# VH-VL binders against Protein FAM13B (FAM13B): the designs that were tried, part 8

Target 1, 190 residues: Protein FAM13B (FAM13B), of Homo sapiens (Human) (q9nyf5r23to212)
Amino acid sequence: IPLDELQQGGHPDNEVPFIVRHVVDYIEEHGGLEQQGLFQVNGNAETVEWLRQRYDSGEEVDLVKEADVPSAISLLRFFLQELPEPVIPGSLHIHLMQLSQDYNNEDEFGRKLRFLLQQLPPVNYSLLKFLCRFLANVASHHEEIWSANSLAAVFGPDVFHIYTDVEDMKEQEIVSRIMAGLLENYYEFF

## First folded at step 18 (VH-VL)

Design b2 (from e1 with light chain G28D)
Fold by ESMFold2, fold request of step 20:
Structure b2 (fold): chain C 190 residues (1-190), chain A 123 residues (1-123), chain B 107 residues (1-107)
Amino acid sequence: as target 1 above (190 residues)
Amino acid sequence: QVQLVESGGGVVQPGRSLRLSCTASGFTFSSYGMHWVRQAPAKGLEWVATIWYDGYNKQYADSVKGRFTFSRDNSQDTLYLQLNSLRPEDTAVYYCARDQYPDEWAPYAFDIWGQGTMVTVSS
Amino acid sequence: AIRMTQSPSSFSASTGDRVTITCRASQDIRSYVAWYQQKSGKAPKFLIYAASTLQSGVPSRFSGSGSGTDFTLTINSLQSEDFATYYCQQYYEYPLTFGQGTRVEIT
């Protein structure tokens, strides 16, 4: 059963799941994003699992006292990976293949991406928008270390639940182009 | 001989329901996205709904969301629009229309239109 | 939602006249505009897509132009069958909005 389905309480600050907002706010406040490979390195597995269980139980978590930036990033990625349905639902994946026909037509690719985003459930759209804002800000403030392409390569698989195998390299290329496009053109799409 | 034929219109009281149908012929129905467009008497065209060729992906105008349901039966080359909780403002001729290109999920222009079916909602 | 505003709402013209109808989008929609003709009591007829591409079988006296936010349908040398209402439509994003229409009437 989707986590967002269980935690759809009506609070002004809750347009995305609390864990996501809390973790992203922590990462943005506590920096260290200049370190190469930071988004690819895992935080301490025991720490990440302990934090996850406390969020799931509804316990109050103080990330300043109890986490570090690698653990917070790992927790965010784990949340995305564990969703029963990816942020970009599987029902839309069959249409991902068709976007490859438009790689050389920026206007048509962008138009089709707009229509795809409009098919998202509202909670999925809000989560995607929040994540892309965060990642676009990382790319803009640390462009010498983090490009939109590099962040898309890290987070794309988590957002789509599409992980590369030999016969499905095309899907990973499409995922990467969509994510990079969203990060590079955030205000055009959101 | 590409053709779309709507049916199921009529006169109903507010709060009642109707089911509109659109039967397609002369083309590969299952390859095309389809649309409903309505036109109130002496008024302009209003897009109502789109269904992708997959039959699962749909979009509705805000004025009808939650009340209208668009579906398709590719084995019978037929579209359905279920009109629930009808209001006087829903009074219109309802057209079905074909999206321009086969095997395209994203909308384009509407190249083939039916003759329309009249829905009148009055007490 | 992207608003499509047509000008004028209506006008009268004679056979042989050159007619220009404009359509303004509330945001940049590139060239994703279609034009339709509708005669009284009939279904709309598809004329133009991609702002300027004439649909097969449409007389060459019809033409379209524009990009971004401003679009124009032109009819060179009106014929008796051209007296109708004309609609623009954007297909850049949902909802797939139409302009309010422009009625071309006989003088």
Scores: ipSAE 0.775, ipTM 0.922, lowest interface PAE 0.6, mean pLDDT 87
Fold by ESMFold2, fold request of step 20:
Formats: structure tokens, C-alpha cells, sequence
Structure b2 (fold): chain C 190 residues (1-190), chain A 123 residues (1-123), chain B 107 residues (1-107)
């Protein structure tokens, strides 16, 4: 279901989908974010699939009783992966690739990124802002084990729907650079 | 020889529509972002709209959003601004302007301007 | 929206004067400011971009400076053809706002 249709379902304007808010609130409340590799391990596959089915059906889910932090992280990532359009729409990807020409000009890179954010549909912008705030908070409070770069490497592919390809690593590098920049400079961009 | 020529202005009643056009010559039109800027009588410049060189990405001032539509025809080197539901406060000279750099989607300064076309909205 | 506030709104000057026009942005816009000159009944003319870089063909008596929120346009020795209205514009984010203009009149 397209992101704009999910938001219309009884949410106030400019709010994120319920599953995203619910899962992120759970992760933030229930800790364990100091553990190395936490964002790189999968939750129990049967648990994640069962939770996913209940959210899809509109059933109430009690994450405290029924989940753990790895499963909640996996569920969030699968939500991002399963969107029909990525949070950063494919129509903007060619323009993102051109940002590589500005790697050595921090001001220009940041300005162009600002213009790209202004092209996002409001629903996509709200979700990106919410996700980046969560990840920036993780980086700032656990910086000895979670850098902006490491979190960008985990979530960047899910936000853009751009995954590793042996033939072209340039897309991976620009995706990571954009995500890290958003996390490191959150208040400048949002 | 780089030139922009606006046309389509006139006097219309409130609530009516006009279609402005801007014909470009002397440069590779399809490589440049383009803008509309208006100036009410004895007032300053107001940015109205931008269209990227891709023809798909656009932005509008809040004062015209939902009423004006910007488009381009790269095969004819022509811009269009559809002005719907016109109000007396839309009375202005309308300029088209070229964004500074080819093959740059992000806006920069406006280096080439047309001479403008006058739109008067009054009953 | 980023507000661009020009000062003064108008003033009188004589040929040969050094003229300074200021433009203040409501937030840090780095150096993403352009300046334009407009004579009555004419289209604006592009003068300066990136706060301080003169467009090709612009006389060297024009200069720009500033970064962050405060910007200036300076005309070092005013000529008779320089009596006009001057506008600053930011291109840091949408909307691409102009200042309200500064009219330079002959004494």
C-alpha cells in the first residue's frame, strides 16, 4: 500500500504510519542499543512474520509481551523494504547520483540535499524526518558503538531501495554519504 | 543572441484564466531550469515558480499554489504558465528567467530574463 | 520561508559616491545570494552571485560581500547609469525569495 494511503488511515496530517511510531517507541523504551551488532542481527523470523501479519490485519499488538528489540528492528526494516516506493523516490535517484560531483564542497552538497528534501511528498518527508531523528538519537547517545556512518550503512539501503551490487558501488557510497549527513546534521536539515 | 520572449498577457476579469508562454532561443533550452517571477505595479520582485530541466520537478510560491501550473515543451523551446482563478492581486508584469547553469537541477541565480508580459486583473 | 530584508528602502546619491546597500537573511544562507539591478520599465539585470562573484560584463565598480546572514552590495564610484532599484535574492531553499528592493536616486 502506498505510503500516502497508509497515512490517510485515521492519522493526523504529517504523522508517520502507526506501525513505524509504535515500533520505534518500543525500541527507544526497551534499550539494549549499546550492544554491538544489534542493528545487524535479524530477529526471530517466525516472530517477525507473525507480528507483521497482525499489523497488516489491523490487530492490536503488545510489543512488550510479544517481541524483543531485534524483532522490532527487523520489523521496522522490513516495513521500509516493502513499501511500493522507497522513502526517497526512484524519480530522484538520478539527481542523487549527481551529488557525487559535490563531495568536496560541503556547503553545496548540503544545499542540494536541502532542495531534494523539499521535493519529497509531505508523507515521505515526515517519515524520513522521524526515522532520521530516531537514528541520530541512537548515534548521539551511544556514539562509542554506533556512528552515523554505521547506522547509515544499515538503513540507507532500506530508505532508498538501493542494495549492494558488485558492478556499481557508487550508489552505495552516495546513499551512505547522504544518510550519514542527515544523521550528523539533523537539526540543519529538519 | 540568448533570448527569452514572453507573451500571452492581457486584461481579464477576476476568476478568469490566461496562459502565458516564453520562447527561448540561442541556448540549449532542455539543459536549463527555468523560473517565473512577477512584479506588481510599483512593487518588488516576487518569485512565482520553478521548473527543473527534467520537466517533472516543479515548485510554486504559496500565493499561486493550486491555481498556477508551470510546464515546458523542450521540443519547441517553450515554457507555459497557466494562470487559473485570477485575482486582482495577480496583476503584475510576468518575467520568465533562466537558471544560471546547464545540467544543474538545483536552483542558482537567474542570469537571463525576458522583457515581461503584463497581466491586469480587474472588473 | 527565508526573509530577505534590504536596507535602506531608498536614498539619494551623486555621481562619484560610494554606495552601500545591505541585505539581511532571516537565517544562515552561507553565500547563496544574488544581486540584480532594475531600471524603470526594464527587466532585471543579473550582477552578482555567490555573494561576491561578478557576472561577466559587470563593471568592476560593483562588488559584493558577506556570508551567513549579512550581505552588502557596493558601488565604488556611482555612474549616471547606476541609478536604479537593486534586489538581493537567496537561492538556499524554496521559495527563492527576493529582498523588497533599494532604490538609488540622483541627488
Amino acid sequence: as target 1 above (190 residues)
Amino acid sequence: QVQLVESGGGVVQPGRSLRLSCTASGFTFSSYGMHWVRQAPAKGLEWVATIWYDGYNKQYADSVKGRFTFSRDNSQDTLYLQLNSLRPEDTAVYYCARDQYPDEWAPYAFDIWGQGTMVTVSS
Amino acid sequence: AIRMTQSPSSFSASTGDRVTITCRASQDIRSYVAWYQQKSGKAPKFLIYAASTLQSGVPSRFSGSGSGTDFTLTINSLQSEDFATYYCQQYYEYPLTFGQGTRVEIT
Scores: ipSAE 0.790, ipTM 0.928, lowest interface PAE 0.6, mean pLDDT 88
Fold by OpenDDE, last read:
Structure b2 (fold): chain C 190 residues (1-190), chain A 123 residues (1-123), chain B 107 residues (1-107)
Amino acid sequence: as target 1 above (190 residues)
Amino acid sequence: QVQLVESGGGVVQPGRSLRLSCTASGFTFSSYGMHWVRQAPAKGLEWVATIWYDGYNKQYADSVKGRFTFSRDNSQDTLYLQLNSLRPEDTAVYYCARDQYPDEWAPYAFDIWGQGTMVTVSS
Amino acid sequence: AIRMTQSPSSFSASTGDRVTITCRASQDIRSYVAWYQQKSGKAPKFLIYAASTLQSGVPSRFSGSGSGTDFTLTINSLQSEDFATYYCQQYYEYPLTFGQGTRVEIT
């Protein structure tokens, strides 16, 4: 389901799909984020699929009773991966990759990244902002375990739809660096 | 010589539409981002819209969002600005301008300007 | 939106004078500022970019300075052809915004 359609089905005041907000809230509250490797552990595939179907059907889900944190994280990642188009639309992909040309100029890199973010559809921007806020908070509160880079490595490919078996390593590095930059400088960009 | 020439301005009633054109010459049009800037009588400059050289990515001022549509035809070296639901406050000279760097998607300064075309919206 | 506030709005000067126009941004925009000159009934002319880089073909009597929030356009020795309205612009982020303009009039 396209992101804009998901947004329309939610509460008028919701800027982010309910599933994303609900899952993130659960992780923040019950995730025990002090645990090492939490974001590298895959959830149960059957549980994740079951949860996905329930959210898609509009059924009420009690993540505390019906899920575990790894499955919740996997569900979030799966959601991002299964979007018909990445959070960063394909129309911006080439320009996103070109950001690597400005790595040595922080001001220019930041400026261009801001322009890129401003090109996002409102629903995409809201989702990205919400996700980055969550991850930035994780990095901030658990610096000893989670760095912006480590979180970016996990979620970057999902946000940008960069896959190791399809995309080259250079693109993976670029999106990871961009994601890390967004997390490290969240308040500057959002 | 590098040149931009606007056309399509005129006098219209509120709620009506106009289509402005800007024809470029003397440079590789398809390599440049382009902009529209307007200036109300005896007022300052106001950015209206930007279109990247790719022709797909656009951005508009809040004052015109939902009413104006920016497009380009690189095969004709021409910009278009569709002005819908015109309001008296849209009365202005409309300039097209070139972004200063070729093959750059991010906006910079405006190095080349047309002479402008006047749009008057009045009852 | 980033506001660009120019000062003064207008002033009178004489040929040979050193004139200074200031532009203040509502936030730090590094050096992403351009200056334009506009004569009555004409299109703006590109003068300066990156706050301090003079556009090719522009007389050396024009100069720009500043970084962050405060920017300045200076005309070292005002010439008769320099009487016009000047605008600063930021291209740090959307929306792209101009100052309200400074009109330099002849005394």
Scores: ipSAE 0.903, ipTM 0.968, lowest interface PAE 0.5, mean pLDDT 94
Fold by ESMFold2, look of step 19:
Structure b2 (fold): chain C 190 residues (1-190), chain A 123 residues (1-123), chain B 107 residues (1-107)
Amino acid sequence: as target 1 above (190 residues)
Amino acid sequence: QVQLVESGGGVVQPGRSLRLSCTASGFTFSSYGMHWVRQAPAKGLEWVATIWYDGYNKQYADSVKGRFTFSRDNSQDTLYLQLNSLRPEDTAVYYCARDQYPDEWAPYAFDIWGQGTMVTVSS
Amino acid sequence: AIRMTQSPSSFSASTGDRVTITCRASQDIRSYVAWYQQKSGKAPKFLIYAASTLQSGVPSRFSGSGSGTDFTLTINSLQSEDFATYYCQQYYEYPLTFGQGTRVEIT
């Protein structure tokens, strides 16, 4: 379901879909973020699918009783992967790939990325901002375990819907660098 | 030889619509981003809208968003600005302007300007 | 939105004078500033980009400087054709904003 349609039922003060806020709040509250490999471990497949179906149906979900942190992370990633359009729309991907030409000009790279972010639909921007705040905080508070680069490598493909191939490996590298830049310089971009 | 020519201005009542055109000549139109800038009588310049050279990516000033629509026809080397639900504060000379660099989607300075077309919105 | 504030609003000068116009941005915009000249009844004319780079064909008596938030346009020896209104513009982010203008008048 398109992100814009999903948000139509949101409350006035809710800038991101409820499932995203609910899951991220759970992850932040129930910790264990210092655990090695946490974002690289998949949650229990049955638990993740059970929770997903209940969120899709609008049923009440108690993450404290029914989930664990790996399952919550898997839910978040699955939500991003299953959007009909990526958070960063495909129409912008060619322009994002061109940013690699400006890697040696930090000011121009940042300026162009800023303009690209301003092209996002408001709901996409809000979701990206919320996600990047969460990941940047993880990297900042747990830098010995979670670098911006490692988190970008996990979530970058989900945000852009760019996955494996030889040519796509170069695109994945560019996407990861862009995501890492957003996480490392969160306040400059958001 | 490089030239931008605006047309379509006029006097209209509030709530009505106009369509402005800007015809380009002397350069590869399809390679450049383009802008609309307006200037109310005896006032300063106000950016109104940008369209990227791809013809799909656009941005508008908040004061016109939802009311104005910017488009381009690269086969005719022409820009269009549809002005809907016009208000007295939209009264201005409207300039089209070329972005500085070909094959660059991000805005830079505006190196070529048309002479403008006057839009007057009054009851 | 990034606010661009020019000063002064107007300035009286004579041919040969050195004229300095300032432009202040409400946030750090690096050097992403352009300057334009507009004569009465005419379209703006592009003078300077990147805060300090003169456009081709602009007389060398014009210069620009600044970075961050504070920018200046200087006309080292004012000529009769330089009496006009001058605008700064940022192109760092949308909305692209102009200063309110500085009118350079003949004494």
Scores: ipSAE 0.744, ipTM 0.907, lowest interface PAE 0.7, mean pLDDT 87

Design b2 (from e1 with light chain G28D)
Fold by ESMFold2, last read:
Structure b2 (fold): chain C 190 residues (1-190), chain A 123 residues (1-123), chain B 107 residues (1-107)
Amino acid sequence: as target 1 above (190 residues)
Amino acid sequence: QVQLVESGGGVVQPGRSLRLSCTASGFTFSSYGMHWVRQAPAKGLEWVATIWYDGYNKQYADSVKGRFTFSRDNSQDTLYLQLNSLRPEDTAVYYCARDQYPDEWAPYAFDIWGQGTMVTVSS
Amino acid sequence: AIRMTQSPSSFSASTGDRVTITCRASQDIRSYVAWYQQKSGKAPKFLIYAASTLQSGVPSRFSGSGSGTDFTLTINSLQSEDFATYYCQQYYEYPLTFGQGTRVEIT
């Protein structure tokens, strides 16, 4: 389901899809974020699929009664993975790969990343901003457990739809560096 | 020599359209990002639009977004700026300009400028 | 949008004078500033990029400096051909904004 259609069909005045806001609010309120490995543990597959189907049908979901934090995180990641186009559109990937030429110049890398973010459709930008705020807050409040690098490794592939294969290791490194940079410097970029 | 030549300016009533062209010579046109900049009479420079060398990625000033369309034809080394729904405040000399570096999609400074074409929007 | 504020708006000077024009950005833009010269009725001419790097062919009496938010263009010994309007421009993010210009006039 295209991202711009999901946001148009969400609650009035919401800038991100309802499922994303609802799930993130639940995770932030019900915590346990100090647990190591939490973002790398799968929720119960049947629970996640049942919740997904209810959100897709427009049914009311009570995450407090029906979910736990691992299943909420899995739902969020599944949502990002299942978008027809990634949050960072494939049309920008060739330009993103060229950023590797600027690894030795932090100012230029950051500047070019700013320009690439400005090419995002407004709905994609809003979702990326929301996700990065959430993840940056997790990193800042749980610094001993969650670094920007570790969260970027988990969510970077979902945001770009670029997953590690032997042939894709250069792409994965660029994705991780971009995501970590956005999380470490959130207020500079958003 | 490296050169940019604008054309297509003129006098037009509010609400009408014009198409500006900019013809490039003396460099590998398809490798450069390009820009439009305008200057109202006795006023300063205002960035209007940028197109990347890929021809697909574009950006516009808020004052023209939705009304102006920037495109390029690499086979003719030519830029186009379609000016729709023109207003009196669009009255200006319009310059095309070359971005500084070949094979760079991010904007830099504007190193080569055309001589400009005048657009006057008046009743 | 990043605002670029030039000062002064205009001033009068004589040949041989040292002239300083300032440009202030509304936020930190590192050194991503260019300077242009425009004579009446003509297209702008590219002078300086990266705050301090002279374009080839620009006379050495021109120099640029600054980083962050505060930038200057200096003409060390003003020549008769230097009477013009000068613009700064940032290229840190869209929109690629210009300063409002500084007009250097003959005393």
Scores: ipSAE 0.776, ipTM 0.922, lowest interface PAE 0.6, mean pLDDT 88
Fold by OpenDDE, look of step 18:
Formats: C-alpha cells, structure tokens, sequence
Structure b2 (fold): chain C 190 residues (1-190), chain A 123 residues (1-123), chain B 107 residues (1-107)
C-alpha cells in the first residue's frame, strides 16, 4: 500500500502510519534496548506475517500480548521494505548517491541533504523524521550498544530500498553514511 | 552569448491564467537548474520557483504553491511557468534565472538573468 | 523561512566614497550568500557568491565578507555606475529568500 494511502486511512492529523507509531511505541516501552543485537535479530517469520495481516485488515493488535520485540522490529523493517516506493523516492536516488562527492565538506553535504529532505512528500518526510527521532533516541540513550552507525546500517537499506549484493556496495555505504548523519544530527535536519 | 529571454506577460483579470516562457541560448540548458524570480512594482525580489536540471524535481514559494506550475522542455531549451488563479498581488516583472553551476541539483546563486516579462493582474 | 534583513534601506553617497551594506540572516547559513546589483528598469546582476567570492567580470572595488548570520557588501571608492539597488540572497535552504534591498543614491 502506498504511503500516502496509508496516511489517508489513518487519523487525518497524524501523518505517520499507525503501524509504525504503534510498533515504535511498543519497542520504546518494552524493547529492553540495553540488549546487544536486538536490532540484528530476526523476528519469527510467522509472527511477523500474522501481525502484518492483522494490521492490513485493520484489526486491533496488542503487541504486548501477541508479539515479541524482535518480531516487532522485523515488522517495522518489513513495512519499510514493502512500501511500493522507498521512503526516499526513487526520483531522488541519483542525487542522493551524488552526495558522496561532498563527504569532505560537511557544510555542503549538510546543505544538499537539507534540500533533498525538502523535496520529500510530506508523508515521506514525516515518516522519516519520526523514524530518525526514534533511532536517534536509541543511539543517545544506548550509545555503548547502539551507535548511530550501527542503527544506520540496519535501517538505512530499508529506508532507501537497498537490498542485494548485486547492488553496488558503494550505494550501501552511502546510504549508511547519510542515515548515520541524519541520526547524529537529528535536530539540525529535522 | 549566454542569454535568457522571457515572454508571455500581459494584462489579465483576477482568476485568469497566463503561461510564461523563458528561452535559453548560448549554453547547455539541460545541465542547469533554473529559477523564476518576480518583482512587484517598486518592490524587492521574490523567489517564485526552482526546477532541477532533471526536469522533475521542483520547489515553489508558499505564495504561489498550488497555483503555479513550473516545467521545462530541454529539447527546446525553454522554461514554462503556468500561472493559474492569478491575483492582484501576483502583479510583477517575472524573471527567469540560471543556477550558478552546471550538473548540480542543489540550488546555488543566480548567475544569469533574463530581462523579465511584466504580468499585470487587475480588474 | 530564513529572513534576510538588509541595512540600511537606502542612503546617499558620493563618488569616491567607501560604502557598506549589511545583511543579517535569521539563522546560521554558513557562507551561502549571494549579492546582486539592480539598476532602475534592469534585471539584477550577479556580483558575489559564497559571501566573499567575486563573480568574474565584476570590478575589484566590490567585496563581500561575513559568515553565519552577518554579511557585508563593500564598495571601495564608489563609481558613478554603482548607484543602484543591492540585494543579498541566501541559498542555504528553501525557500530561497532575498533581503529587502538597499538603494544607493547619489548625494
């Protein structure tokens, strides 16, 4: 389901899809984020699929009773991956990749990244902002376990739809660096 | 010689539409982002819109968003600004301007300007 | 939106004078500032970019300085052809914004 359609189906005043907000709230409250590897552990595939179907059908889900934290994280990642268009639209992909040319100039890199963010549709921007806030908070409170880089490595590919080894490893690096930058400098960009 | 030439201005009543054109020459048009800037009589400069060299990514000032549409035809070296639902406050000289650097998508300064075309919206 | 506030709005000067125009940004925009000159009935002319880099072909009597929030355009030894309106502009983020302009008039 397209992101804009998901927003329309939700509360008109909330631009972040309910599933994302609900899952993130659950993780923040019950995730035990002090545990190493939490974001790297795959959830139960059957549980994730079951949860996905329930959210898609509009059924009420009690994540505390019906899910586990790894499955919730996997559900969030799966949601991002299954978007018909990545959170960062394909129309910006080539320009995003070109940001690597400005790695050595922090001001220019940041400026261009701001312009890129301003090109996002409102629903995409809201989702990205919400996700980055969540991850930035995790990094801030659990820096010894979860660095911005480590979280970026996990969620970057989901945000930018970079999946395969066939894809240029350079793209993965760029996406990870951009994502890490957004997390490390959250308040500067959002 | 590098130059930009605007056309399409005129006098219209409120609520009407106009289409402005800007024809570029003397440079590789498709390599540059382009901008529209307007200036009301005896007033300052106001940024209106930007289009990237890819012809897809656009950005508008809040004052014109939803009413104006920016486009380009790289095969014709021409910019277009469709002005819909015109208001008296849209009265201005409209300039097209070239972005400073070729093959850059992020905006920089405006290094080349046209001479402008006057749009007057009045009852 | 980032506000660019120029000062003064207008002033009179004589040929040979050293003139200074100030532009203040409402937030830190690093050095992403351009300056333009506009003569009556004409299109703006590009003068300076990156706050302090003189555009090719512009006389050396023009100079720019500043970073962060405070920027200055200086004309060393004003010439007769320099009487015009000057605008600062930021290209740090959308919306792109101009100062309100500074009119330099002949005494």
Amino acid sequence: as target 1 above (190 residues)
Amino acid sequence: QVQLVESGGGVVQPGRSLRLSCTASGFTFSSYGMHWVRQAPAKGLEWVATIWYDGYNKQYADSVKGRFTFSRDNSQDTLYLQLNSLRPEDTAVYYCARDQYPDEWAPYAFDIWGQGTMVTVSS
Amino acid sequence: AIRMTQSPSSFSASTGDRVTITCRASQDIRSYVAWYQQKSGKAPKFLIYAASTLQSGVPSRFSGSGSGTDFTLTINSLQSEDFATYYCQQYYEYPLTFGQGTRVEIT
Scores: ipSAE 0.890, ipTM 0.961, lowest interface PAE 0.5, mean pLDDT 94
Fold by ESMFold2, last read:
Structure b2 (fold): chain C 190 residues (1-190), chain A 123 residues (1-123), chain B 107 residues (1-107)
Amino acid sequence: as target 1 above (190 residues)
Amino acid sequence: QVQLVESGGGVVQPGRSLRLSCTASGFTFSSYGMHWVRQAPAKGLEWVATIWYDGYNKQYADSVKGRFTFSRDNSQDTLYLQLNSLRPEDTAVYYCARDQYPDEWAPYAFDIWGQGTMVTVSS
Amino acid sequence: AIRMTQSPSSFSASTGDRVTITCRASQDIRSYVAWYQQKSGKAPKFLIYAASTLQSGVPSRFSGSGSGTDFTLTINSLQSEDFATYYCQQYYEYPLTFGQGTRVEIT
């Protein structure tokens, strides 16, 4: 279901889909984020699919009773993966490749990233901002466990729909650098 | 010789439309981002719109967003600015300008300017 | 939107004078500033980019400086062809805003 269609249920313009807000609030409230490997552990697949179906139908979901933090993280990642188009649209990916030329010029890299963010549809921008706030908070509160780079490696593929293949290693580096940059410098970009 | 030539200006009534053109020569048009800048009589410069060299990515000033449409035809080395729902405050000389660097999608300075075409919106 | 504020709005000068025009950005824009010269009835002419780099063919009497929020265009020995209006522009983010202009007039 396209991201802009998820707003039809009475959600205010420039806000994130309810499922994302609800799941992220649950994760932040129920903690355990200092645990090693938490973002790399899959939740129970049957639980995640059952929760997904209830959110899709508009049913009331009580995450405290029906989920745990690993399944909530898996549900968030599944939501990002299943979007028909990635949060960072494919139409911008060729321009993202060019950013590799600016790795040694922090000001120029940041400036170009600002221009790319301004090209995002408003709903995509709002979701990216919300997600990056969450991940930046995780990185800042758990620095010894979760770096911006490690969270970028986990969530970057989901945001761009660019996954590991040997032919894709250059794209994976660029995706990770962009996501890490957004997390490390959140307030400069958002 | 690098050149930009605007055309299509004129006098129109409020609410009407005009289409401006900018013809490029002397450079690889498809490699450059392009811009429109306007200047009301006896006033300063106002950025109006940018189009990336890909022809798909565009940005507009808030004052024209939803009313103006910027496009390019790389096979004809020509820019178009469709001006709809014109208002008296749109009265200006309209310049097309070239972005500074080839093969760069991000904006830089504007290194080549056309002579401008005058649009007057009055009843 | 980033506001670019030039000062003075105008002033009078004589040939040979040192002229200084300032441009203040409403936020840190690093060095992403360009300067243009415009004579009456003509299109703007590109002078300076990256706050301080002269475009090819621009006389060495022109110089630019600044970073962050405060930028300066200097003409070290004003010539008769330099009487014009000068504009700064930021290219750090959309909209690509210009300053309001500074008119340099003959005394």
Scores: ipSAE 0.790, ipTM 0.927, lowest interface PAE 0.6, mean pLDDT 87
Fold by OpenDDE, fold request of step 20:
Structure b2 (fold): chain C 190 residues (1-190), chain A 123 residues (1-123), chain B 107 residues (1-107)
Amino acid sequence: as target 1 above (190 residues)
Amino acid sequence: QVQLVESGGGVVQPGRSLRLSCTASGFTFSSYGMHWVRQAPAKGLEWVATIWYDGYNKQYADSVKGRFTFSRDNSQDTLYLQLNSLRPEDTAVYYCARDQYPDEWAPYAFDIWGQGTMVTVSS
Amino acid sequence: AIRMTQSPSSFSASTGDRVTITCRASQDIRSYVAWYQQKSGKAPKFLIYAASTLQSGVPSRFSGSGSGTDFTLTINSLQSEDFATYYCQQYYEYPLTFGQGTRVEIT
């Protein structure tokens, strides 16, 4: 389901899709984020699919009773992966990749990244901001286990729809660096 | 040699529409991001809109968002600004300007300006 | 939006004077500032970019300085053709914003 169609599913004052907010809230409260490897895709596939279908159908979901934290994390990642367009739209992809040309100039890199973020549709921006806030908080409170880089490596490909094949290795590096930058400098970008 | 020429200005009543054009010459038009800047009588400069060289990515000032539409035709080396739902406060000289660097998507400074076209919105 | 506040709004000067125009940004915009000159009834002219880099063809008596929030345009030894209105601009982020302008008038 496209993000713009999911917008109405959010809170009247929040453009973030309900599923994302609900899952993130659950993880923050029950996740035990001190555990290593928690953010890798390791949830039960059947459980994740079941949850996905229930959210899609608008059914009430009790994650405390019906899910576990690994499945919830997997559901979040799966949601991002299954978007018909990545959180960063395809129309900006080439420019996103071009950011690598400014790695050696933090000011220019940051400036261009801000311009890129300002081009996002409101729902995309809200989702990215929300997700980055969550991950930045995780990195801040559990930096000994989850650094910005490690979280970026996990969620970057999901946010940007960059697959971990040989063809996309360079792009994967770029989006990981960009994602890490967003997490490390969350308040400067959002 | 490098030149921008605006056209399409005029006098219209509130609520009406105008379409401005800016014709470029002397440079590779398709390589440059472009901008519109307006200046109300005896007032300062106000950024109106930017379009990247890719022709897809655009940004508008809040004062014109939802009313103005920026587009470009690279085959004609021409910019267009569709002015809808015009208001008296839209009265200004409208300048088109070239972004500073070719083949750069991010905005920089405006190095080339047209002479502007006057838009007057009044009852 | 980033506000660019110029000072003064206007002032009088004489040929040969050293004049300084200030532009203050509402937040840190590094060095992403441009300066323009506009003569009456004419389009703006590009003078300075990156806060301190002189555009090609612009007389060396023009200079720019500053970083972060405070920026300055200086005209060393004002010439008769320099009487005009000057504008600063930030291109750090959208919306792109200009200062309100500084009119340099002849005494």
Scores: ipSAE 0.903, ipTM 0.968, lowest interface PAE 0.5, mean pLDDT 94

